VH-VL binders against f1rd40r3617to3795. Designs and how they scored, part 31

Target 1, 179 residues: f1rd40r3617to3795
Amino acid sequence: FNISVQSGYEAISQELCVVTCLKDLTSVVDIKTSSRPAMIGSLTDGSTETFWESGDEDKNKTKSITISCVKGINASYVSVHVDNSRDIGNKVTSMIFLCGKAVEDLCRIKQIDLDSRHMGWVTSELPGGDHHVIKIELKGPENTLRVRQVKVLGWKEGESIKIAGQISASVAQQKNCEA
Key: E = the ipSAE of ESMFold2; O = the ipSAE of OpenDDE; V2 = 0.75 times the mean of E and O plus 0.25 times the DockQ between their complexes.

## First folded at step 16 (VH-VL; framework fv_dusigitumab)

Design x1 (at its last look DockQ between E and O 0.69; V2 from the best seeds 0.66)
Fold by OpenDDE, look of step 16:
Structure x1 (fold): chain C 179 residues (1-179), chain A 119 residues (1-119), chain B 111 residues (1-111)
Amino acid sequence: as target 1 above (179 residues)
Amino acid sequence: QVQLVQSGAEVKKPGASVKVSCKASGYTFTDYDINWVRQATGQGLEWMGWMYPYEGDTYYAQKFQGRVTMTRNTSISTAYMELSSLRSEDTAVYYCAREGYDYQYFDYWGQGTTVTVSS
Amino acid sequence: QSVLTQPPSVSAAPGQKVTISCSGSSSDIGDKYVHWYQQLPGTAPKLLIYDNRKRPSGIPDRFSGSKSGTSATLGITGLQTGDEADYYCGTWDSRLSAGVVFGGGTKLTVL
């Protein structure tokens, strides 16, 4: 099924079709960028009209966005929004998603190449576990690149994410799309 | 544990060159940039440049361009900094430092190498 | 090359709190991460604070960092005699001759 950026539903394959609702955890995670941290707010302001643009401090290096989950936060998905059609001269053509327990010990979980006109969200599922560090490595053809939004979906320990009622997977997906 | 061990003290004449080594251990040498920072006696820290050990790419502070060369030998996890056309004002303690995984900060430092330039 | 501005010296008695300021511009501190280093007498610098406020492993919570606008601040609570050292802030300068820049350093004396 397709998970929306703002909310995600995961159907657990049971006879009763239990639906799990993921929450937006973007506001409770720590975000670091490889450059121009003053623009991090643009990544999480809920608008694709604003953006983070990499600076000169990483002009000759791989650009990155690092997400650190605090204790009790379980990230399930991370989504990154780019708009290469608008960001001429600042395109993103490669995304590598890494995940681990610490920044020094990350494993690659997904790699995606983007065309020069890509506009939209790129999503990676995250492995289960606590205290995830998620790093997105970004590359483009120019010295700088732009990312417009970052979204983290998951659940908080101690909170129920089960949706009451018996609904079909299709209905759950529809609700997710309407959210 | 991460360690950076530098070569011993050097005494040079004006116009000569000095090459300082920095041997890294306790981590994958090629995964982290090595920076060089010097400090004149009683003075502050001065950044000289960085070198990426995997590809050998370098970036030097403008002040040292044309006079500094940063290299590495990956087989022995050793970085080198050579400074030519030495002047008396180059007298300082020279440090190698590992750049953190997320860039720009230096999380481990060598013990320093004293370079004295005197006639 | 531009240098960040620090007070040349600060002093306090054991157990007290001290703050060390680091002032820059929009081209350096303004939109960059600030890092702090401690240098004990006769030793190499040691990373004390990175990314404005993060502490490396082994650094006690007595040390704290903050950043606002074009200025950063290092805070030390419960001052100990062993804290007597030089402290340097550092960041990236985006102006001509871009690179890592340091403050002039602050000598902390424990009275």
Scores: ipSAE 0.653, ipTM 0.842, lowest interface PAE 0.9, mean pLDDT 91
Fold by ESMFold2, look of step 16:
Structure x1 (fold): chain C 179 residues (1-179), chain A 119 residues (1-119), chain B 111 residues (1-111)
Amino acid sequence: as target 1 above (179 residues)
Amino acid sequence: QVQLVQSGAEVKKPGASVKVSCKASGYTFTDYDINWVRQATGQGLEWMGWMYPYEGDTYYAQKFQGRVTMTRNTSISTAYMELSSLRSEDTAVYYCAREGYDYQYFDYWGQGTTVTVSS
Amino acid sequence: QSVLTQPPSVSAAPGQKVTISCSGSSSDIGDKYVHWYQQLPGTAPKLLIYDNRKRPSGIPDRFSGSKSGTSATLGITGLQTGDEADYYCGTWDSRLSAGVVFGGGTKLTVL
């Protein structure tokens, strides 16, 4: 249900209504790159002026960034910042977002083509439920490519945000009758 | 279960060639690189190169360039390593190893194939 | 000849802890993931640690890995006689060979 009213209460007296709020989880997930892991800090430092650049250990195969969530972490969105206008020799023209329980068991959830001058964030909404692994496969016209930032938004199980208000009290009474 | 089963021991004369096979099972053969590593008696591991079964691409360690050929037959999930112009110092156990999906680590190894080069 | 340096041997009694070092350069350990392999006598190597510190399924937590700068370390606690083996670090090196490099190996003796 939708709740838009703040009543000044910390909790609803008749029924506790709980709504989750998306948080930046980037610092609490594990990030692996297909190459040059020493540059991972550039993906998570909050700056689009630094970059991760792929290296030769991926053997000119598909480049990737893999995000692993610890138990209790529910990722809802993943965002990737690319700047083809600056990274003219390291462009990213294709992204495939995959999700699954393990890297060997991933399903494609979104595929996006980027023009050669794309500058900005590319975001994928993740399917509902518990995701253990998120993989972003990256392709471009050159042997190497650059990604400037990654962000993960979601929520952590066991944490809730209480919302109070007159509208919530009316909904709580109707649900009590249905129980 | 992932398995890599290699061909049996070989005895060769100097100047001959040897071809070692590595049959993969329990996974999609074309999704993972196969690396070849050898080990002389009492010595460390020596990487020889990798082969990508999907496209047949290879990369050979400089020491073996011109003498090694790595191939595959995807219909029977089998990788091959052929070493030519054999010398006595090529006497070693030869391993195939599967590279992990996330690259660069070898998560499953064959049992090894002993190749002895003697006159 | 290995560009990654490991001590040739290490020993300790059952129940003790040992560490095995692997020293390299920026083009391998510094820039890349480090992996560790255990080779029991008369057997093929087995993956023990990957991506610097991750344990494959079935590897007990008394095995640990870490990396700092151009050096990596394998730690083994609660030594058992079954841990007697050769241990190798491995990584990718982007320099001359642009390929996989192994350390020279460390023989662990449990006595």
Scores: ipSAE 0.646, ipTM 0.827, lowest interface PAE 1.8, mean pLDDT 86
ESMFold2 (binder alone), look of step 16: mean pLDDT 90; pTM 0.932

Design x2 (at its last look DockQ between E and O 0.71; V2 from the best seeds 0.00; counts 0 for: pae E 3.3 > 2)
Fold by ESMFold2, look of step 16:
Structure x2 (fold): chain C 179 residues (1-179), chain A 119 residues (1-119), chain B 111 residues (1-111)
Amino acid sequence: as target 1 above (179 residues)
Amino acid sequence: QVQLVQSGAEVKKPGASVKVSCKASGYKFTRYDIHWVRQATGQGLEWMGWMNPYEGDTYYAQKFQGRVTMTRNTSISTAYMELSSLRSEDTAVYYCAREGYDYQYFDYWGQGTTVTVSS
Amino acid sequence: QSVLTQPPSVSAAPGQKVTISCSGSSSDIGDKYVHWYQQLPGTAPKLLIYDNNKRPSGIPDRFSGSKSGTSATLGITGLQTGDEADYYCATWDSRLSAGVVFGGGTKLTVL
């Protein structure tokens, strides 16, 4: 790999410092939707041209996407792609991000409001800790709504590399990660 | 720890009304929808509707529309189902059930309330 | 008359395996999560399997669920006398008049 570090110490080793690069974990998490679970593949297929559309089973309820991580999976970001410019009758105008250890113990992280012509990704950073469940609550003006993609970024326990010596939070934000 | 405790058995005449209570404990009552399901003797389960305790809004199965009213008292964590214009075919055990927070399944049920409608 | 079809009864000896089917349409099973409830004689139903194949806490792993196409299946291995009960599948009913629909139920006899 190729990680760049500058220090005031001379070292013989090529292995001065390494950090864990965030990975796309979307394929290894469990995803539940509040309706039409047969359409979950449209959320994870890597295409913003397909969609999940909510169905009859949550027509009178808040729509949601719930992401569950097995032990050893640590999610750091969750992103949701919405296209209100194309999904005229199925708009999403509000997203609430929640996380916790279990579905019954979720805490709100943030709320993001979208205008009626929003097109693009909406991202929430997840707090550190032992959170295994992420929920995105979705609201819109119509009976049904559409989401076009979901992404989860994070790291898998056991794939990190220990950093020699102490390192500050500003150094941990260094984005240069090469495999 | 989660518990739903229903009111006792009732005997009614045709044309009367019955109101069944369902007292919740062991969880935050307003976070979970309450459903009502009935079962006639020797028959299957029949869904009647749901009530959201937070705002009190309801949805009733079409078969019961106009005859059923589902309410709650949040200060005592109690849900109610009232069925009016009773007929003999309304004789059944009536259950309250809590919908899981992530929807569409019933994770806890009351013990049931037998309602007998006899002429 | 339920839109979810279950066999009225099944039977097997203690220690054996049994399966219970739940058949329906794409709109009632194929497109939706399927849940299973156990009702012991004289008692309220109890959640047994949710979201097709998940077990709530306290349900032993000899109970399993699966779904393929428009059919869902409850599997029970290592049958015990205490498993004698009625078993119901359930989904969200997309017909105009309903929210939840139950299958007609299957009576399991352990003999």
Scores: ipSAE 0.425, ipTM 0.754, lowest interface PAE 3.3, mean pLDDT 84
Fold by OpenDDE, look of step 16:
Structure x2 (fold): chain C 179 residues (1-179), chain A 119 residues (1-119), chain B 111 residues (1-111)
Amino acid sequence: as target 1 above (179 residues)
Amino acid sequence: QVQLVQSGAEVKKPGASVKVSCKASGYKFTRYDIHWVRQATGQGLEWMGWMNPYEGDTYYAQKFQGRVTMTRNTSISTAYMELSSLRSEDTAVYYCAREGYDYQYFDYWGQGTTVTVSS
Amino acid sequence: QSVLTQPPSVSAAPGQKVTISCSGSSSDIGDKYVHWYQQLPGTAPKLLIYDNNKRPSGIPDRFSGSKSGTSATLGITGLQTGDEADYYCATWDSRLSAGVVFGGGTKLTVL
């Protein structure tokens, strides 16, 4: 079951297919970058035309974007948009997704290598449980790199994410694609 | 609990070298960069450089290029800072500090090592 | 000589609020995180504020940090005698000899 970046649908495999809709939680999480925090707004402005570019303070280190979830926020997916075709000299060729309860207790959950022409979203599913911190470690061939967008999908405690009505998985997927 | 314990006070002659140690405990030593900062009596803090304990990579402030060497022994979780060609103006308290996991800030400091350079 | 400019001293009575400014440029504070350290007399510096406005564990909410443009500010409310110390701002400098830069330090006296 494929979910869109804008809205995530999950079908719970039951005799009667129950569809849940994940919410965009990007606006309610705290985001930190390894450098140039003034550009963080570009990561969440909903535009792939703007970007965060790493700075001097992490030129000889792994670059990173750290997402901290506040109490009551349950992140299910994190997505990162990169455009290596446009960001010549600032390419991202490696992404490592980590998550945990605290920054010092992070576990690697996904690693992906990107080609020099990659354009689009890279998504990682987050494990269930009590995780409050998500970190994306980024590497590229140059001293600096660019990331265009970050998106966090999940649910808030106390809020229902069930979609009204009984729909098939295929219909749910179609609606997700149209959203 | 995280601790950085530095070696004792040093008294040196001009032209000599001093090597200060910083033993780390309470965390995985190789996961955090170690920085060195000094402070002359009654003066402010002065950054000297950083060392990555995992790779051994270093970066020194231009002022200390050619005179400072930062190393580590991972087996005993100890960082070292050696300063050569000592001058009277090198008289200061020298601190090791751990760079936080998220970079750039120093979340733990050693107690400091007083280095006195006098003829 | 310091890239970051702080007032050399500030003073206030117990219970009052004080602010300490840290002024830099577009090459340092402008687009980077600012951190603050407290140094009690005869002791090593201690992290007080990191990433502009975050408090480490154990730091009371009386301490706050903010950043705007090329300047940062440390705020201390409910001033206590134990707050008498030197305070330093710090960030990274993107100019030649890039690295960590400290402010000149501010001596806080509790009257």
Scores: ipSAE 0.492, ipTM 0.802, lowest interface PAE 1.2, mean pLDDT 90
ESMFold2 (binder alone), look of step 16: mean pLDDT 91; pTM 0.935

Design x3 (at its last look DockQ between E and O 0.69; V2 from the best seeds 0.73)
Fold by OpenDDE, look of step 16:
Structure x3 (fold): chain C 179 residues (1-179), chain A 119 residues (1-119), chain B 111 residues (1-111)
Amino acid sequence: as target 1 above (179 residues)
Amino acid sequence: QVQLVQSGAEVKKPGASVKVSCKASGYKFTRYDIHWVRQATGQGLEWMGWMYPYEGDTYYAQKFQGRVTMTRNTSISTAYMELSSLRSEDTAVYYCAREGYDYQYFDYWGQGTTVTVSS
Amino acid sequence: QSVLTQPPSVSAAPGQKVTISCSGSSSNIGDKYVYWYQQLPGTAPKLLIYDNRKRPSGIPDRFSGSKSGTSATLGITGLQTGDEADYYCGTWDSSLSAGVVFGGGTKLTVL
């Protein structure tokens, strides 16, 4: 399942093939990093040319990006962009996605190992339910690592995410790829 | 509930050593770093260093390098801070503090241990 | 002498608003999270603000934190007599002697 970094289309298997469009919620969630919060802006500026680099305050510790959703915000996907080919000495080789109601009670939902040349987005689907906190734990071979972008896709309560019209799943996917 | 309970007040002579204990309860002891902070009478807070209870790793402020030793006994969820070669300037209240889940801040503190160094 | 600079004292009448500043540099406040601690007379410090502006459970919303550039600010509205205490800012410093650093502390007097 390919998800656009700006928007995601989800086809609902119905007779009329209703398509829903997920919104980018990155601007309405709270983002915390385990170090160097001054660089958080680089995670959400829409550019893979900028980055967050972990600092010495989380040296020898697991690095993390924590996303907190406010009431009424329903996150469906979280995506993280890394570029190990460019970030020599700051590579990410492991990502663990966790979610839950509180930071102290998180459940692991996905674990991914990245090769030393990985470039691109890593996406995790979030389980349904009452989860307000998403945490990405990051590890690499060095004391510091870099992350280029973070995206959160989902929907706001009270807002319709249904796309008007009857379109096929294939057309929906095409539109998603072109977005 | 999380609690850090420290040992009682100490009176020491110059040149002696003092060992302060900090017993943790209400949480998994090995999952959180313990920091030590002291405060001289009428003065501000001074960070001394930290210890990771699980592996026993330590990091001391440069000022205390060579004089301070932080240890732990995981079986009784207790952290220790030993300060040697005591001077009158070491007279202070010493605090243990738990580093928060997200690092860097101290969410729980011990009640403090008064250490008096006098001739 | 402290790495972070605070005013030594502030005062105001009950019900008023006070602000306490904390000034640092690019190696600490400019790049790190700022934390605030309240220390009532004869007691251990208590976490008041974490991550620049977040309040722990039990801390009323009349306490607020903010950060801009290399400076942080603690705000207290609706001042109460029980707020009379010492307040310390803290953060991580990435200088040669990396570690936790505190401000010199600010004594708040409720008039």
Scores: ipSAE 0.844, ipTM 0.903, lowest interface PAE 0.6, mean pLDDT 91
Fold by ESMFold2, look of step 16:
Formats: structure tokens, sequence, C-alpha cells
Structure x3 (fold): chain C 179 residues (1-179), chain A 119 residues (1-119), chain B 111 residues (1-111)
């Protein structure tokens, strides 16, 4: 069972499925919140039952989650889980994703408005390379808001990966790396 | 390079007001909160409040509520702090400080403005 | 009286290590980021540690920060006479008078 296509190089044979999967790098990046950093563990614990709730130190300021990747960490996607159906007094209705090499030089890469009933993940693809700073700016109608998970997907320098043909690898990555 | 340059020393009588300026350069003035912190001679730091230059929003420490006004002029990148009904205990060095972009700390400080309140 | 409690002074010989404590509560250090400032005589405060443990560019790794529960600690190793200064911890406090609070300051003397 062969799931490869030749891209000017040899085809991969006899491998029933070679999967190139982006890894969950959330535990190896630095995460900063605009308020209540004691609750950062709720963003990274793999549970949508816990939450980070913004505090009074950013009450009338834009709320944010900032992720810093050191050299050797290549973040490819960042995902944020919001549940406005449960967090009725703490809704998130706007997200702006920014990325750059330093916090003062961030550029917007995605902006999305969320329905007041939104439940689920919002994902942004990141520019290629390593050593990124990623900022998610968050707004809602109340003075506080909640985010239930953050996930960073990518790869580390020096890790081995298997790559099937371009068409096959893309399908396999989509199926296995979706969050 | 980021700089905060404050106005010169002031001598005031009790009951008067003082207005201290803080001129910012080397960054986008409207994107960073400005805080004011004072320090009496030989004493510790005392936070007075913050002002967000983009919208002019302010938040004052409760001790100074009703006596302090923090403003700005965005066209000249300058923040102001005015303290009214001065008393001798208001004698201090007054600092402006920038809160870092998405950081909860003061990364740059002005040189300080000495305000002396005496009869 | 300071919301955050620091020792009034500490001293040690050149080359030694010293720690400066900062005690707070669940409404501040227990829930918020802690920062440390160095104030050399006659100068404005200078940022030394932010986000509990991080050093700005130009601050040597002889300076370290840590946090446990409702207390934070500034560590200085390899003491030099140029380290003589006042050191302040700072954070946000969410109690009734919400805002930025500082410790009372610790005067470091290098003997």
Amino acid sequence: as target 1 above (179 residues)
Amino acid sequence: QVQLVQSGAEVKKPGASVKVSCKASGYKFTRYDIHWVRQATGQGLEWMGWMYPYEGDTYYAQKFQGRVTMTRNTSISTAYMELSSLRSEDTAVYYCAREGYDYQYFDYWGQGTTVTVSS
Amino acid sequence: QSVLTQPPSVSAAPGQKVTISCSGSSSNIGDKYVYWYQQLPGTAPKLLIYDNRKRPSGIPDRFSGSKSGTSATLGITGLQTGDEADYYCGTWDSSLSAGVVFGGGTKLTVL
C-alpha cells in the first residue's frame, strides 16, 4: 500500500502509511498572559473544562496571550479554544493573531470575529521559520473574558520526520494533526 | 532608543498645584501605558496611577483619587501628571515610567522631577 | 506600610551570594507576575527581573528571580561593590485598593 507521489525524487514504496505529523509544542514554548498568569496551566492542561480568565490588571485593556519560541522551535500553527456557550459573562468575540521576531515588531496575520455562541478552536497558520513571537489579542463585550486552551503545533530542529509524496503527506498530516 | 524626559524641578507652596511633563521618544507613544510613581527622600516607591495615551483613559491609585489628573498631548508625545492641593508630604521625586508592550512591568523610566512643597 | 514585605537591609562580602525576599499574598504575588527593580544612589529605578524570572537584555545571569506560593526571591551571586543599591519588588494587587504595589525596598551593602 503506497501513498506517495514523485516530486522529482524517488517514490516511497512498501510503506503502507508514512505520516508527517506536526507535534504539540505547547509544553516547550513560553506563554505569557496579559493578566492572572497563575491560571496559565488551564490553557495548557489539555482540558476544555478549565479556563484562563482575565483579571483586573487588564480590565479596560486589550487582553492577550503571548507565545515565545526559542531557536530550534518551528511553530507552524497556533490554536485557541473558546466556549462562548458556557462562558456567558466572559465571551470572546474578536481575535487578532500577530507574529514576528520580537514583541515590538509584530504584524497581524489573521483577524476573526466570533459569534456570541461560538464553541471550538480558532487556528492560525504561522509564517515559516523558528524563533517566533506570537500574540493573540482578545476582545469581548465584558470586562473579563475566558480562553479554555491554547495549542502550538510545529516541529523541533533535529527531529527526524517521514515524508510521503506531496499529495499523500498533505492528507495524512491533515487527518492526524487536526486539533 | 526609548527615552522619557521629564520637566525640571518645582518648588510650590501648600495648597498649590504642580504639573509635571514627560516627553517620550523612540517608540509609538500611543501604544504604551504611562505610569507615575513618586519617591520621598530616603523612602520607597509609591505608585500613583496610569494613563493610556491612545484613548486618554486613566486609573488612579485610591490615595490620589480626586487630587491627581493624568493627561497627554499625542501630537508631541507628552504625558502630564497634575497634583493639586499640595501638602508638605507631597515633597518627592516624581517619575514617569512606561509599561512594556504586553509586559506587566516598567521597562523605561524618566529621570525624575523633584517637587518641593514648603511654606 | 508596604503591601509587600522585604527585609530593610542585607549585606555580604564581594564574591558571595545574597537573596532578597518579597512576601505578599494570594491577591498579588500568588496570582500575578513579579518584577524587581534596582535603584542605584541618585538614579531612577532600573528593571532587573520581569515576569518572575526573566532578565532584560544587558542584565547578567548573576541576577535571578524566583517565586513560590505568595513569596518571591531575588538572588545575586558573585557580589560586586557596584551592586550596592536599593532593590524593590513589585506586582499588581487585586485587593480593595487595586493597583501596582511595591515592597518597602532592601538596601544591599557589599562589605
Scores: ipSAE 0.633, ipTM 0.827, lowest interface PAE 1.9, mean pLDDT 86
ESMFold2 (binder alone), look of step 16: mean pLDDT 91; pTM 0.931

Design x4 (at its last look DockQ between E and O 0.70; V2 from the best seeds 0.00; counts 0 for: pae E 2.1 > 2)
Fold by ESMFold2, look of step 16:
Structure x4 (fold): chain C 179 residues (1-179), chain A 119 residues (1-119), chain B 111 residues (1-111)
Amino acid sequence: as target 1 above (179 residues)
Amino acid sequence: QVQLVQSGAEVKKPGASVKVSCKASGYKFTDYDIHWVRQATGQGLEWMGWMYPYSGDTYYAQKFQGRVTMTRNTSISTAYMELSSLRSEDTAVYYCAREGYDYQYFDYWGQGTTVTVSS
Amino acid sequence: QSVLTQPPSVSAAPGQKVTISCSGSSSDIGDKYVYWYQQLPGTAPKLLIYDNNKRPSGIPDRFSGSKSGTSATLGITGLQTGDEADYYCGTWDSRLSSGVVFGGGTKLTVL
């Protein structure tokens, strides 16, 4: 997957502009699973060889991953990696992305159905704002399912990069994020 | 505001049955599991089982298997727990509790129903 | 008997800090979320800590939870006489109950 995201262009003056880069915020958000929390590390370790697998704590109901952002964290995208070609007894065939200020105040923002052979990332753009709770509801044909990674991209309050000098629209579209 | 309001105290003889009610308000009753927990005087909490109001599905702790029945009436948002073949050891306060949407924890509890079993 | 072990009682003076332990196994604590309930005298239990260390709305931050290995800990700072209560840990027990299990409870006395 592509870690760098193309930044937008904004002109403040003829000689100066400010560029805001998206960052990987996955390590600074709180992640909860509907079951087997000991496996959460497999969602954030950067490896598609490990997995979180749902367990009996959800009583065979809807499985979920919930992401909570603290003040000053502005999540812009959330991505979920599944591999139905390897996880043949633990497939994910439906994802619903929800977002809001609290778990009891979530609105559906995207629903995706996945083929039984899907392998790769599924990404949802998030509404702007601070203090978001993001929930991914997951379903499949079996009582258990597997997810192999989660990523959250966005920005923190007070982090920006300035570029002085001439700026064109094509340059702004091609910029890499600051590490 | 979420509330669970239970039926009043009961006095029963050994061998009888008791049925405790738990009326829910302030939320969508069918979305959340209801658990039953009891507590004998001076003792800890003892989990009895859960019931899912949407489907009526139940799961009972092994200790109560064969003696407990958990039901609901969704039209009046009310859960019920019935315990049969009562013994003096069943003397306790019986609580209903709502499981949170994120599973496993009880975010709201009823006030409790005292059941006394004596000869 | 409960698979989760708590001390039967603990005491401390007003303003002090106290901890209450909850010991179990990998299958009951290590691999699970831990919850804590407060039961004030004569009342129903109420949720105090969920998901190991999270506070529901209305619970002050002087209550905290943590987990290490097969033990969980409830911490209370700035003790008040109103904190005198019984405290219970709970987890999902996938082996024996296939449901919720509670610790035996800890009576906190504020002297």
Scores: ipSAE 0.586, ipTM 0.801, lowest interface PAE 2.1, mean pLDDT 86
Fold by OpenDDE, look of step 16:
Structure x4 (fold): chain C 179 residues (1-179), chain A 119 residues (1-119), chain B 111 residues (1-111)
Amino acid sequence: as target 1 above (179 residues)
Amino acid sequence: QVQLVQSGAEVKKPGASVKVSCKASGYKFTDYDIHWVRQATGQGLEWMGWMYPYSGDTYYAQKFQGRVTMTRNTSISTAYMELSSLRSEDTAVYYCAREGYDYQYFDYWGQGTTVTVSS
Amino acid sequence: QSVLTQPPSVSAAPGQKVTISCSGSSSDIGDKYVYWYQQLPGTAPKLLIYDNNKRPSGIPDRFSGSKSGTSATLGITGLQTGDEADYYCGTWDSRLSSGVVFGGGTKLTVL
């Protein structure tokens, strides 16, 4: 079952096919970058026309975007948008997704290599449990790289994420694609 | 617990060299960068440079280019800063500092090494 | 000569609030994270604030940091005698040598 970046749906395979809707939590999480924090707004402005570009602070180091979830926020997915076709000289060729309770105690959950022409979203599912920090480590062939968007999907404690009505998985998926 | 322990006070003549050591403990030495900062008496902090403990790559402030050498011995988790052609204005407390996990900030500092340059 | 500008001194009575400013440019504070260090008399600097407004473990919430435009501010509420120290802001230098720059430091006196 595929979820869209805009709105995440998960079908819990039960006899009645209960569908849950994940919320965009990007606006309620704290985002840190390894450099040029002034550009963080470009990561969350909903536009792939803007971008964060790493600076000289991390020119010889692994670049990173760190997402910290506040209490009551449960992240289920994190998505990163990259456009290597447009960002010549600032390409991302490797992404490592890590998560944990603290920045110093992170576990790798996904690693992906990107080709030099990759354009689009890279998504990682986050493990359940008590994790508060998500870190994306980024590498490229140049001293600097660009990321266009970051999105966090999940749910807030105390809020129902169940969609009213009984719908089939196929219908749920269709609605997700239309959202 | 993380600690940076520096070598003792030094008294040098003008033109001499001084080498200050900084022994790190409580963490993996090669995972963090070491910076050097000095402070003249009654003055502010002055950044001197930094190095990668693993690769040995160094970046010095322009003011100290040609006079400063930063090295390390990873086997004993020790960083070194050598300053040559000492002048009276080099009289200061010299600090080693660890760059934090997320870069840029100094989360741990050595206790400082007083270097006095006098005739 | 320092790239970042701080007031040389500030003072207040115990229990009062004080703010210390740190002014820079678009190429430093405007584009970088700001850090604050506390230096008690005769001691090494101690990290007080990182990433503009975050406190390391052990730093009380009386200390706060903020950044707007090309300026940063350190706030101290409920001033205590033990807060008497020098305070330095710092950030990364965008120049070719790529290093750290500090403010000139601010001496805080508790009256």
Scores: ipSAE 0.800, ipTM 0.881, lowest interface PAE 0.7, mean pLDDT 91
ESMFold2 (binder alone), look of step 16: mean pLDDT 89; pTM 0.912

